VH-VL binders against MAM domain-containing protein 2 (MAMDC2). Designs and how they scored, part 8

Target 1, 162 residues: MAM domain-containing protein 2 (MAMDC2), of Homo sapiens (Human) (q7z304r168to329)
Amino acid sequence: IECDFEENHLCGFVNRWNPNVNWFVGGGSIRNVHSILPQDHTFKSELGHYMYVDSVYVKHFQEVAQLISPLTTAPMAGCLSFYYQIQQGNDNVFSLYTRDVAGLYEEIWKADRPGNAAWNLAEVEFSAPYPMEVIFEVAFNGPKGGYVALDDISFSPVHCQN

## First folded at step 22 (VH-VL)

Design f7 (from z2 with heavy chain F104M)
Fold by OpenDDE, last read:
Structure f7 (fold): chain C 162 residues (1-162), chain A 122 residues (1-122), chain B 107 residues (1-107)
Amino acid sequence: as target 1 above (162 residues)
Amino acid sequence: EVQLVESGGGLVQPGGSLRLSCAASGFTFSDYYIDWVRQAPGKGLEWVAWIYSSEGYTRYADSVKGRFTISADTSKNTAYLQMNSLRAEDTAVYYCARDTYESMGWEYFDYWGQGTLVTVSS
Amino acid sequence: DIQMTQSPSSLSASVGDRVTITCRASQDISSYLNWYQQKPGKAPKLLIYAASSLQSGVPSRFSGSRSGTDFTLTISSLQPEDFATYYCQQSWDEPYTFGQGTKVEIK
């Protein structure tokens, strides 16, 4: 489930198909004159990559974009960390879920406030005693949902420090 | 040519009501947000509210929430600001502006009306 | 709310002068910053969006830059029609907030 999104395979992360809003790969290209793109967290450059959801594609409200990890392959417990940005956070909800093969869906983290344009660090206690996937979910509550960006997912087999 | 024209301003007593209109032309009205921004005499600019007429979604500044209502008639390409329970501090030139919302939340007011003066005084 | 601290409140300059106006955001807003020009009795006019993008039809003597939370509007060579009040505005989050304004007066 660790991923810096710098490789084309995106560590096996995939979208739940949505006709309007999905997670896209950001960075690695010249900025569009009609968009403001953050620099990735990994390299702090425009050449690095991250994942992002853009509300400009929202057609219906309460739309949800999900980025789904591969299933874990070995029991694991510890601290799952990732970096994120939230723009116009009042109109989007950014959460992390787990889902097992039986379909049990559980929220294990939610952004508690709108962030600034800096990358924010999230640290989440994560336990996967059997195969399960993590799902990064963005739910839009309004037409101006801004963007949510995600980068540098890492796992450490120790408890989170904060 | 993109054009926004405000109307409806005037003198009103505290506690009174007034409805402003913003007639838009020269662009697809429902593709944009329309915002009201006000400016007290000799002061700076204050965002008031926006509406997304395509779906009727609205947002308000805390200073006017519960008292002002923004609305739109897409058939007339017109946005409205119903102002109730007016206060002296609501005295201002009220501008409507085309609010362009782009990818990644990029946003600016690229066209403004000439403004209409609202004076709240006893 | 995000505060935009604009400086100076006013300045006097002559035609041909280089003029610099600054806005500081209370937090990191990336480049979500716009600049407007307002002349007396007129509506604001968009000059620059996204911190440094020149709006169509705006003279090239206007430019914008960003350094962290500091934003700068520069008029390379002030023209007679540039005497006005200028405002910065952040669009990172609602409510959208403006700087206090900078009145550029003739010396």
Scores: ipSAE 0.845, ipTM 0.931, lowest interface PAE 0.6, mean pLDDT 94
Fold by ESMFold2, last read:
Structure f7 (fold): chain C 162 residues (1-162), chain A 122 residues (1-122), chain B 107 residues (1-107)
Amino acid sequence: as target 1 above (162 residues)
Amino acid sequence: EVQLVESGGGLVQPGGSLRLSCAASGFTFSDYYIDWVRQAPGKGLEWVAWIYSSEGYTRYADSVKGRFTISADTSKNTAYLQMNSLRAEDTAVYYCARDTYESMGWEYFDYWGQGTLVTVSS
Amino acid sequence: DIQMTQSPSSLSASVGDRVTITCRASQDISSYLNWYQQKPGKAPKLLIYAASSLQSGVPSRFSGSRSGTDFTLTISSLQPEDFATYYCQQSWDEPYTFGQGTKVEIK
């Protein structure tokens, strides 16, 4: 469930929704003139990589973008942490869910609309006594939904500090 | 070639109503947002509202929410601002502008009309 | 709401001078900042978008830059037609807000 997104395999994370709303890899060596991307958190450079969802591609608001982890393979409990950015925070919803093997979804975190361009740290108490997936989900509330970016997912077996 | 022409300004009493029009040409109207931005005499600029005409999405500044309604007639390439319950502080030149919204939320007002004056006075 | 603070409120300069106008955001807005020029009796005109990208048809003497939450519009060699009021505008989040303006007068 840990990933800095610096390799194309995405640490086993997969996208679910097609065709209009999806997580993409940002950063790297190729850039669009009008697609100025933020520096990634890991290397703090334009050459680093992160995942993002861009509202400009939304044509069907019934769809959400989901980035889904591999199933956990051993029981674990502690603090799941990650860095994120949200632009236009009133027009999107960024949430974290768990899904067990029976298909039960549980929301374990939702962004508070931080409103600035800095990479924000989220620390989420996480418990997986059984195999579970972690799901990063973005929904847009309108056509000017901005973007959400995600980097540096990590886990610690100690309780969240803040 | 892109043009925006406002009309419908004038003198109204407090509590009155007025409807502004923004006639657009030289671009595909349904592909762009149209914004109203106002400027009180001798003062700076204040964003008022936008509309995305192809789906009818709208947003309003808090200062006008509940009193102003933005709408569009895509067949006429025209946006409208219905202003109700007008107050003295609504006195301003009202501009309409083409709002270009791009990937990653890049956004700017690249073409503006010449404005129409609204005066709210007894 | 994101507050945009411009300085100075006005300035006088001679033709040929380098002129610098600054704009500070009340929070980090990345490069989501535009600059507009407004001449008396006219609508605003877009000069620069995305902090540093020059709009088509704008003379190359205009440039924009960012350092953290501080943004700068520079006119490298002031011309008589540059008499105007200049506004910054953030496009990071609603409501879209403008600075109070900087009036540039030719000395």
Scores: ipSAE 0.511, ipTM 0.806, lowest interface PAE 1.7, mean pLDDT 85
Fold by OpenDDE, fold request of step 23:
Structure f7 (fold): chain C 162 residues (1-162), chain A 122 residues (1-122), chain B 107 residues (1-107)
Amino acid sequence: as target 1 above (162 residues)
Amino acid sequence: EVQLVESGGGLVQPGGSLRLSCAASGFTFSDYYIDWVRQAPGKGLEWVAWIYSSEGYTRYADSVKGRFTISADTSKNTAYLQMNSLRAEDTAVYYCARDTYESMGWEYFDYWGQGTLVTVSS
Amino acid sequence: DIQMTQSPSSLSASVGDRVTITCRASQDISSYLNWYQQKPGKAPKLLIYAASSLQSGVPSRFSGSRSGTDFTLTISSLQPEDFATYYCQQSWDEPYTFGQGTKVEIK
């Protein structure tokens, strides 16, 4: 489930198709000073990549975008870390879920508000004793939804320090 | 030509009510947010509220929450600010402004009305 | 709330002078920072948006820049019509907050 989103395969992460809101690959082109999107976190470069979801086509302000990891293949427990930023707008909720093969869906993390415009480090205690996937979810609940960016997912088999 | 025109200001006693209007023209009203911004005499600018008339969503500053109500009539291209339980500190010139928020864009107030004065005094 | 600390509160300058006004945000607001000009008895007028984008119709002597949480409005050569009060405003989060203003007076 570790991923820096720099390869075309995106480490097996898949966007769940939604008519109105989806995760996209960001970066990969020259960034100008007037772009609202960030540089990637991995290389701090204009050409690096990350994932993002915007609210451009949100219609009902109750749509959810999901980025779904591959299933884990071996038991694992430790600290799942990733970098994220939530841009201008209060009308979104960014959270992390786990889902097992039985369909058990559990929220294990939610971004705090208020936020800033920098890349933020999230550290989440993660346990997968049997195959399960993690789902990065952005829910919009109003018209000023802005966008959410995600990069550099990593895992360490130790407890989170923060 | 984009134009915003405020009206409805006046003198009211503390505890009184007043309804301001912001008549918009020269643009598609429902494509924009409309904000109220006020300025006390000799002071700076304070954001009050915004409305997204396309869906009816609103936001308020804490200083006016529960007392002020922002609304809009899209058929008239007009935004309103219903002000109840007025206080002396609500005395200000009230401006309405066009708010250019976009999901993948920047947000600013590119057009402002001339303002309407609200004076709360006993 | 996000505080916008604007400086100076006032300054005196002459026609032709280079004028610099600064705003510091209490947190990272990216480039969600706008500059307005206000003359007595008039509504504010947008000068700069997105920290450095010049609004259409605004003279090129006005410019904006960003360095982290520090924002600067520059008037390269002050003109008679530029004597006014200037405000910065963050559009990152509600409540949208303004700097306290800078009054540019004639020396």
Scores: ipSAE 0.783, ipTM 0.922, lowest interface PAE 0.8, mean pLDDT 94
Fold by ESMFold2, last read:
Structure f7 (fold): chain C 162 residues (1-162), chain A 122 residues (1-122), chain B 107 residues (1-107)
Amino acid sequence: as target 1 above (162 residues)
Amino acid sequence: EVQLVESGGGLVQPGGSLRLSCAASGFTFSDYYIDWVRQAPGKGLEWVAWIYSSEGYTRYADSVKGRFTISADTSKNTAYLQMNSLRAEDTAVYYCARDTYESMGWEYFDYWGQGTLVTVSS
Amino acid sequence: DIQMTQSPSSLSASVGDRVTITCRASQDISSYLNWYQQKPGKAPKLLIYAASSLQSGVPSRFSGSRSGTDFTLTISSLQPEDFATYYCQQSWDEPYTFGQGTKVEIK
């Protein structure tokens, strides 16, 4: 359930394939093969790897990108934490859900609009008394939806500090 | 050759209306955003609005919301800025610019028109 | 709104001088910053995008750099055609905002 995305196996997280809106690996030496416009030169110098969703490929604004954890294998409760960035947050929504084996979805966190490029820390109270998945979801509301990036997912069996 | 040509500026009284045009050539109009950026006399640049003509999406600066309307006619490769309820603080040179929006939100105004002066004065 | 603060507001320099103009963002904007040149009575012209990428056709004496929220435009050897006003502009979030400009004048 923990991942720094530095190993390109993604710690068992999977992207649910969608024709236009998907999570991709960014950073390091990986080239963005889905560029329709001139390549983004900024990521050539980024250290480390992360996951991201880019609005430039969105054709219909009902589309969502989902990054899905492995199913939990033992009961756990505590604080799920991760770092994220949101560009142009007026035009996107970044949320965290849990889903049980019966398919029941529950939103457990939703990003505020942070308004800056810094990596923001999220700390979310998390409980998995039965097998469940964690789902990171991004939706876009307009053509200049920017991007969302995610890194350094971790879990602590201690309640969140807030 | 990419070109943008503004027209429609002039003198108008407060509370009046004016429509600006931005005629574009040398590129596929529907592939780009078109922005209006204004510059008050002796002042810096202020973004006003953009349009994405392919799908008709628009955005406005707070200072002009409800008073200005941006539109486009793709058959004429032309964007328009309808300015209503004009105020003295709207006095400026109005530029239209081609707005290139790329992957990961990289964005810049790579071509500009020469501007058209709007003067709002009694 | 993201405020962009340029310094200096004006400077006087001679042909051949190295000129440095700075722009500070009121928050972290990554490298989402552009530089424009505007001559009197003319439209702005894009010089640099993404903090450091030189636009096609712009002389190599122009360069841009970033350190945190501080951005620098450098002209390594000032030419007569470089006397103009320079603006930075952030493209991180709407509304897109410009610095107030730096006027580069002949000494």
Scores: ipSAE 0.486, ipTM 0.789, lowest interface PAE 2.0, mean pLDDT 85

Design f7 (from z2 with heavy chain F104M)
Fold by OpenDDE, last read:
Structure f7 (fold): chain C 162 residues (1-162), chain A 122 residues (1-122), chain B 107 residues (1-107)
Amino acid sequence: as target 1 above (162 residues)
Amino acid sequence: EVQLVESGGGLVQPGGSLRLSCAASGFTFSDYYIDWVRQAPGKGLEWVAWIYSSEGYTRYADSVKGRFTISADTSKNTAYLQMNSLRAEDTAVYYCARDTYESMGWEYFDYWGQGTLVTVSS
Amino acid sequence: DIQMTQSPSSLSASVGDRVTITCRASQDISSYLNWYQQKPGKAPKLLIYAASSLQSGVPSRFSGSRSGTDFTLTISSLQPEDFATYYCQQSWDEPYTFGQGTKVEIK
C-alpha cells in the first residue's frame, strides 16, 4: 500500500471510475487547466507525480471519488502515513477507509479543516490482520469544492507519533 | 459591456433594516457567483457574502450571519442584500462584484459596481 | 481565517520609481492570490490574479510574484495614474480575506 505515485503502475492503486468525479495523476507533463495544482511531495518539482481530485467535474453534491489500494498480502499493524492538500475546505470531505474481502467498509481517518496548501502529513493507526484495501475518498457537498491532492503513502510497523 | 450597479444605500438607525440591490448586465448572470464586499470609511475590504443564483446557493461571512440575506432574481439579473439588525460597524460602502472562475479553477473579482454607502448611526 | 499581512501600509514615490508591495499569508495558499487597485471614491480594480497573471487590459508595468507565503506586487515604473491604494486578496479558502492595503502617495 506504500506508494509515491512516480511509476506508471501507481503501485496498483485504482480509481473507481464514475462519470464525473475521479482521481487523476497530477504533476509531470500532465497539466490541469482548471486549477492551480501543487508540485509533488516526493521530488518537489514539476517532474514528480501525485494523485488529485478536482471539483470542477462535480455535477451533483455527495459525488464521491475513490482511490483503492491493492489488497494487503500479509498481516500488518502500525502507522499509515501520507501527505495531502485540500483547497477550499468548506465543500469537500477527504477520508480514508478500509474495506475487507467481506465488504466491511470502515472510516479510519478524516481530514480536519481548514485546508492548507502545504503538504500536510497524516498519520493513521492501521491494522490489517487479513487482506484489506485502503480507500482514499473525496466527497463534495457544496459548490466550491476545490481540489484534494495525495502523495507519498508510507507504512511503519510502529504506533503513530501524531 | 459588463456592468454592476448598486443601489439602496442610505442612513439607518442601529437595529434598522436596509435592502441593497445589484443590477447586472453584459453577461449571463446565472453563470456567475455574485459577491458583496464592503469597505468601512477609510478602511480596507471585507468579503460579506456570495450567491450562485443558478442553484440558489449562498454563503456568508461570520460577521453578518443571521442578520444579512443575499438573494437574486435571475429574471431581473439582480442580486440583493437584505440587511437586518444593523450595527454601527456595518457602516460601509457596499460593493457587488462578479466572482469569476478562471478556467473554472481559481477565483477573482473581475468586475465591481461603484458601491452604495450604508451609514448606521443614531 | 487566513490573515493577509500587507506592507508597507503606505509609501511615497515619484513618477518613474520602481514600487514594491508585499503580502504575507498566515499559511500556504499556493498561488491563490489576487491584487487590486483602488482609487479614491472608486471601486477596486483587478490587476493580478493567480499570484502572477496579468489581468487583461492592465499595463505590463504591473507584475506579481510569489515566494512561499510571500507575495509581491511590483510597478516597474510608476505612472501618475498609479497613485492609489493596493490590496491583496486570498482565494484559497473562505472567508476570502484582504490585506489591509498599501497607499501609494506622491513624494
Scores: ipSAE 0.858, ipTM 0.939, lowest interface PAE 0.7, mean pLDDT 94
Fold by OpenDDE, fold request of step 23:
Structure f7 (fold): chain C 162 residues (1-162), chain A 122 residues (1-122), chain B 107 residues (1-107)
Amino acid sequence: as target 1 above (162 residues)
Amino acid sequence: EVQLVESGGGLVQPGGSLRLSCAASGFTFSDYYIDWVRQAPGKGLEWVAWIYSSEGYTRYADSVKGRFTISADTSKNTAYLQMNSLRAEDTAVYYCARDTYESMGWEYFDYWGQGTLVTVSS
Amino acid sequence: DIQMTQSPSSLSASVGDRVTITCRASQDISSYLNWYQQKPGKAPKLLIYAASSLQSGVPSRFSGSRSGTDFTLTISSLQPEDFATYYCQQSWDEPYTFGQGTKVEIK
């Protein structure tokens, strides 16, 4: 589930297709004509990549974009970390969920909307005793949803220090 | 030609009410956010509120929340600012401005009205 | 709220001068920054959006740049019609806030 989104395979992360709002690869030569998007966190350059959702494509409130990891293949427990940006946090909700093969869906983290355009570090206690996937979810509940960007997911088998 | 024209300003006592109008022309009114921005005499600019008339979405600065109401009549291409419980500190030239196009991800005010003066004084 | 600290509050310059106005955001706002010009008794006029994009119809002597949280408006060669008050405005998040303004006066 670790990923810097610099490879074409995106570490197996998959955007769940939505008619309106989706996760896209940002950075590199990719340009968004609607929003001023960030430089990636990995290389801090325009050549690096990340994932993002842009509210400019929202047609209805409560639309959700999901970026889904591959299933974990070995038991793991520790601290899941990632970097994120939220632009105009009033009308979006950025959350992290786990989902197992039985369909149990649990929110394990929600952004508190720090508001900075700098990359924010999230540290989340994560436990996957059996195969599970993590789902990065962005919900838009207002007209000024801005964008959410995600980069550099990492895992450490120790408890988070937050 | 894009044009915004404010009206309705005047002198009002504290606690009073006033309704401003912003008549827009030269563009598809419903495709844009319309904002009110005010400027106290000799001071800087303060964002007040915006409306997206296509859906009726609105937002307010904390300084006016609960007292001001922004609205629009798309059939008239006109935005309004109903100001209640007016205070001395609400004294300002009130501008309406064309904000973002609905599909844009950042905001700027590319067209402004000439402004209308609101004076709150006993 | 995001604070925009603009400097200087005022400056005196002559026609032909290179003029630089700066605006510092209290936090990282990316390039979500606009510049406006306002003349006495008139409404503000958009000059620059997205930190460095020149608004259509604005003379090329105006330019904007960004370095972190610092933004700069530059007038390469001040013209008589450029004597005015200039404002920066962040559009990163609500409430959208303005700098306190910089008055460019005739020396």
Scores: ipSAE 0.850, ipTM 0.938, lowest interface PAE 0.7, mean pLDDT 94
Fold by OpenDDE, last read:
Structure f7 (fold): chain C 162 residues (1-162), chain A 122 residues (1-122), chain B 107 residues (1-107)
Amino acid sequence: as target 1 above (162 residues)
Amino acid sequence: EVQLVESGGGLVQPGGSLRLSCAASGFTFSDYYIDWVRQAPGKGLEWVAWIYSSEGYTRYADSVKGRFTISADTSKNTAYLQMNSLRAEDTAVYYCARDTYESMGWEYFDYWGQGTLVTVSS
Amino acid sequence: DIQMTQSPSSLSASVGDRVTITCRASQDISSYLNWYQQKPGKAPKLLIYAASSLQSGVPSRFSGSRSGTDFTLTISSLQPEDFATYYCQQSWDEPYTFGQGTKVEIK
């Protein structure tokens, strides 16, 4: 589930297709004409990549964009970390979920407000004793949804410090 | 040509009410956010509220919440600011401004009216 | 709320001078920064959006740049019609906030 989003395979992460709002690859030569998007966290340059959701494509409130990891293949427990950035934030919610093969869906993290244009570090206690997937969700609940960006997911088999 | 014209300003006593109007022309009114921005005499600029008339969404600065109401009549291409429980500190020139097109990712005020003066005084 | 600290509050300059106005945000706001010009008794006028994009119809002597949380508005060669008050404004988050303003006066 670790990923810096610098390879085309995106470490197996998959955007759940939505007719309106989706996770896209940002950075590199990719430019969004509607929003000013950040430079990636990995290289701190225009050469790096990250994932992002932009509310400019939202047509209805309560629309949700999901970025889904591959299923874990071995038992694991520890601290899941990632960097994120939220523009605006009054009308968006950025959350992290786990889902197992039985369909058990659990929120394990939610971003605080207000946001900063700096890359923010999230540290989340994560346990997957059996195959699970991790889902990054962005929900839009109002007209000023801004954008959410995600980069550099890492895992350490120790408890989070915070 | 894009134009915004404010009206309705005047002298009012503290605790009084006043309704401002912003008549827009030269663009598709319902495709844009319309904002009110005020400027106290000799002071800087303060954002007050915005409305997206297509859906009726609104938002307010904390300083005016519960007292001011922004609205719009799309058939008249006009935005309004109903100001109740007015205070001395509400004294300002009130501008309406065209905000960003609804499909844009950042806000700027590219067109402004010439403003209407609201004076709250005993 | 995000504070925009503008500097200087006022400056005196002559026609032909290079003028620079700065604005510092209390936090990282990316390039979500606009510049406005306001003349006495008139409404503000948009000059620059997205930190460095020149608004249509604005003379090329105006330019904007960003370095971290510091933003600069530059007038390469001041013209008589440029004597006015200038404001920066952040559009990163609500409420949208403005700098205190910089009055550019004739020397």
Scores: ipSAE 0.856, ipTM 0.939, lowest interface PAE 0.7, mean pLDDT 95
Fold by ESMFold2, last read:
Structure f7 (fold): chain C 162 residues (1-162), chain A 122 residues (1-122), chain B 107 residues (1-107)
Amino acid sequence: as target 1 above (162 residues)
Amino acid sequence: EVQLVESGGGLVQPGGSLRLSCAASGFTFSDYYIDWVRQAPGKGLEWVAWIYSSEGYTRYADSVKGRFTISADTSKNTAYLQMNSLRAEDTAVYYCARDTYESMGWEYFDYWGQGTLVTVSS
Amino acid sequence: DIQMTQSPSSLSASVGDRVTITCRASQDISSYLNWYQQKPGKAPKLLIYAASSLQSGVPSRFSGSRSGTDFTLTISSLQPEDFATYYCQQSWDEPYTFGQGTKVEIK
């Protein structure tokens, strides 16, 4: 399942709404332009788009933001890759799960804490022998949780190089 | 008018304790973080700790963790820095600052007190 | 920890001069960089936040810019009241760290 988040349908990815913490579209022509917003990975400009979760909007820290892929339609195995940014990585958790049609979850990746402002590449071994969703999750550990941004999801049918 | 006023500095022996106060006015105290930042004589600035006063969340620099405790009394619009097990290297002017935290983690210290001097000397 | 290297450590300039001060981060911090002015015996004062945003009440002769991990504070026309030490500070990640300062002396 591949997405650069430049199209309005988000390649079929959907945010699971909850009253507290959600994924949003960032970049491009936002509500009020702020000169300090990060550049997206695809175009490396303020005009490009990415998905993000921001701790400043969160009131309670027990909920997680979930960005959910379309259900896989055929068996697949290989390397799922994506670019991400984490600000204040000691204060948030960014994880990747799979969920089958029975609703059972499995964590398949979790971001390390150290990072810089550059877009970081993640490569995750991924196997979907039956229909499943891929879920990007963000949780915050406190009020200064920073943000997590996500762009350029792709899949390759070969094992990850790392 | 936003104001922060530090007090409680003085001369103390190594291993001693001291409590600093930061009295705030001119803003809603519970809406902001309060930070302590110190400056050794003739040296630069070093962040020490912050508190989110309404909910009591705190963070500390590694150099003071376990020895210093930041706290707040929202009814008095005052933050405190309890300093225990003081060392010579803790000698500094201690500033309190209002810490504005915005969307996408943008953060800056927009108002500062005039500081209080702590001298740790045998 | 993110190290902030500030240059020069001091400089002297005349009223009306254009002054530049550079701050380099040890890693990419995006634009999470603030500038403060500290006059002798006084507390620091915020000048610039988010690398280039001017704080309210700060004269327009002050400006900030970023190129990669290098940040610049510019005073377009130095005034007598600009005698001070200037500090950069990163706000990308804890611990928040400052440069060691640049002392600006007016000849």
Scores: ipSAE 0.486, ipTM 0.798, lowest interface PAE 1.9, mean pLDDT 86

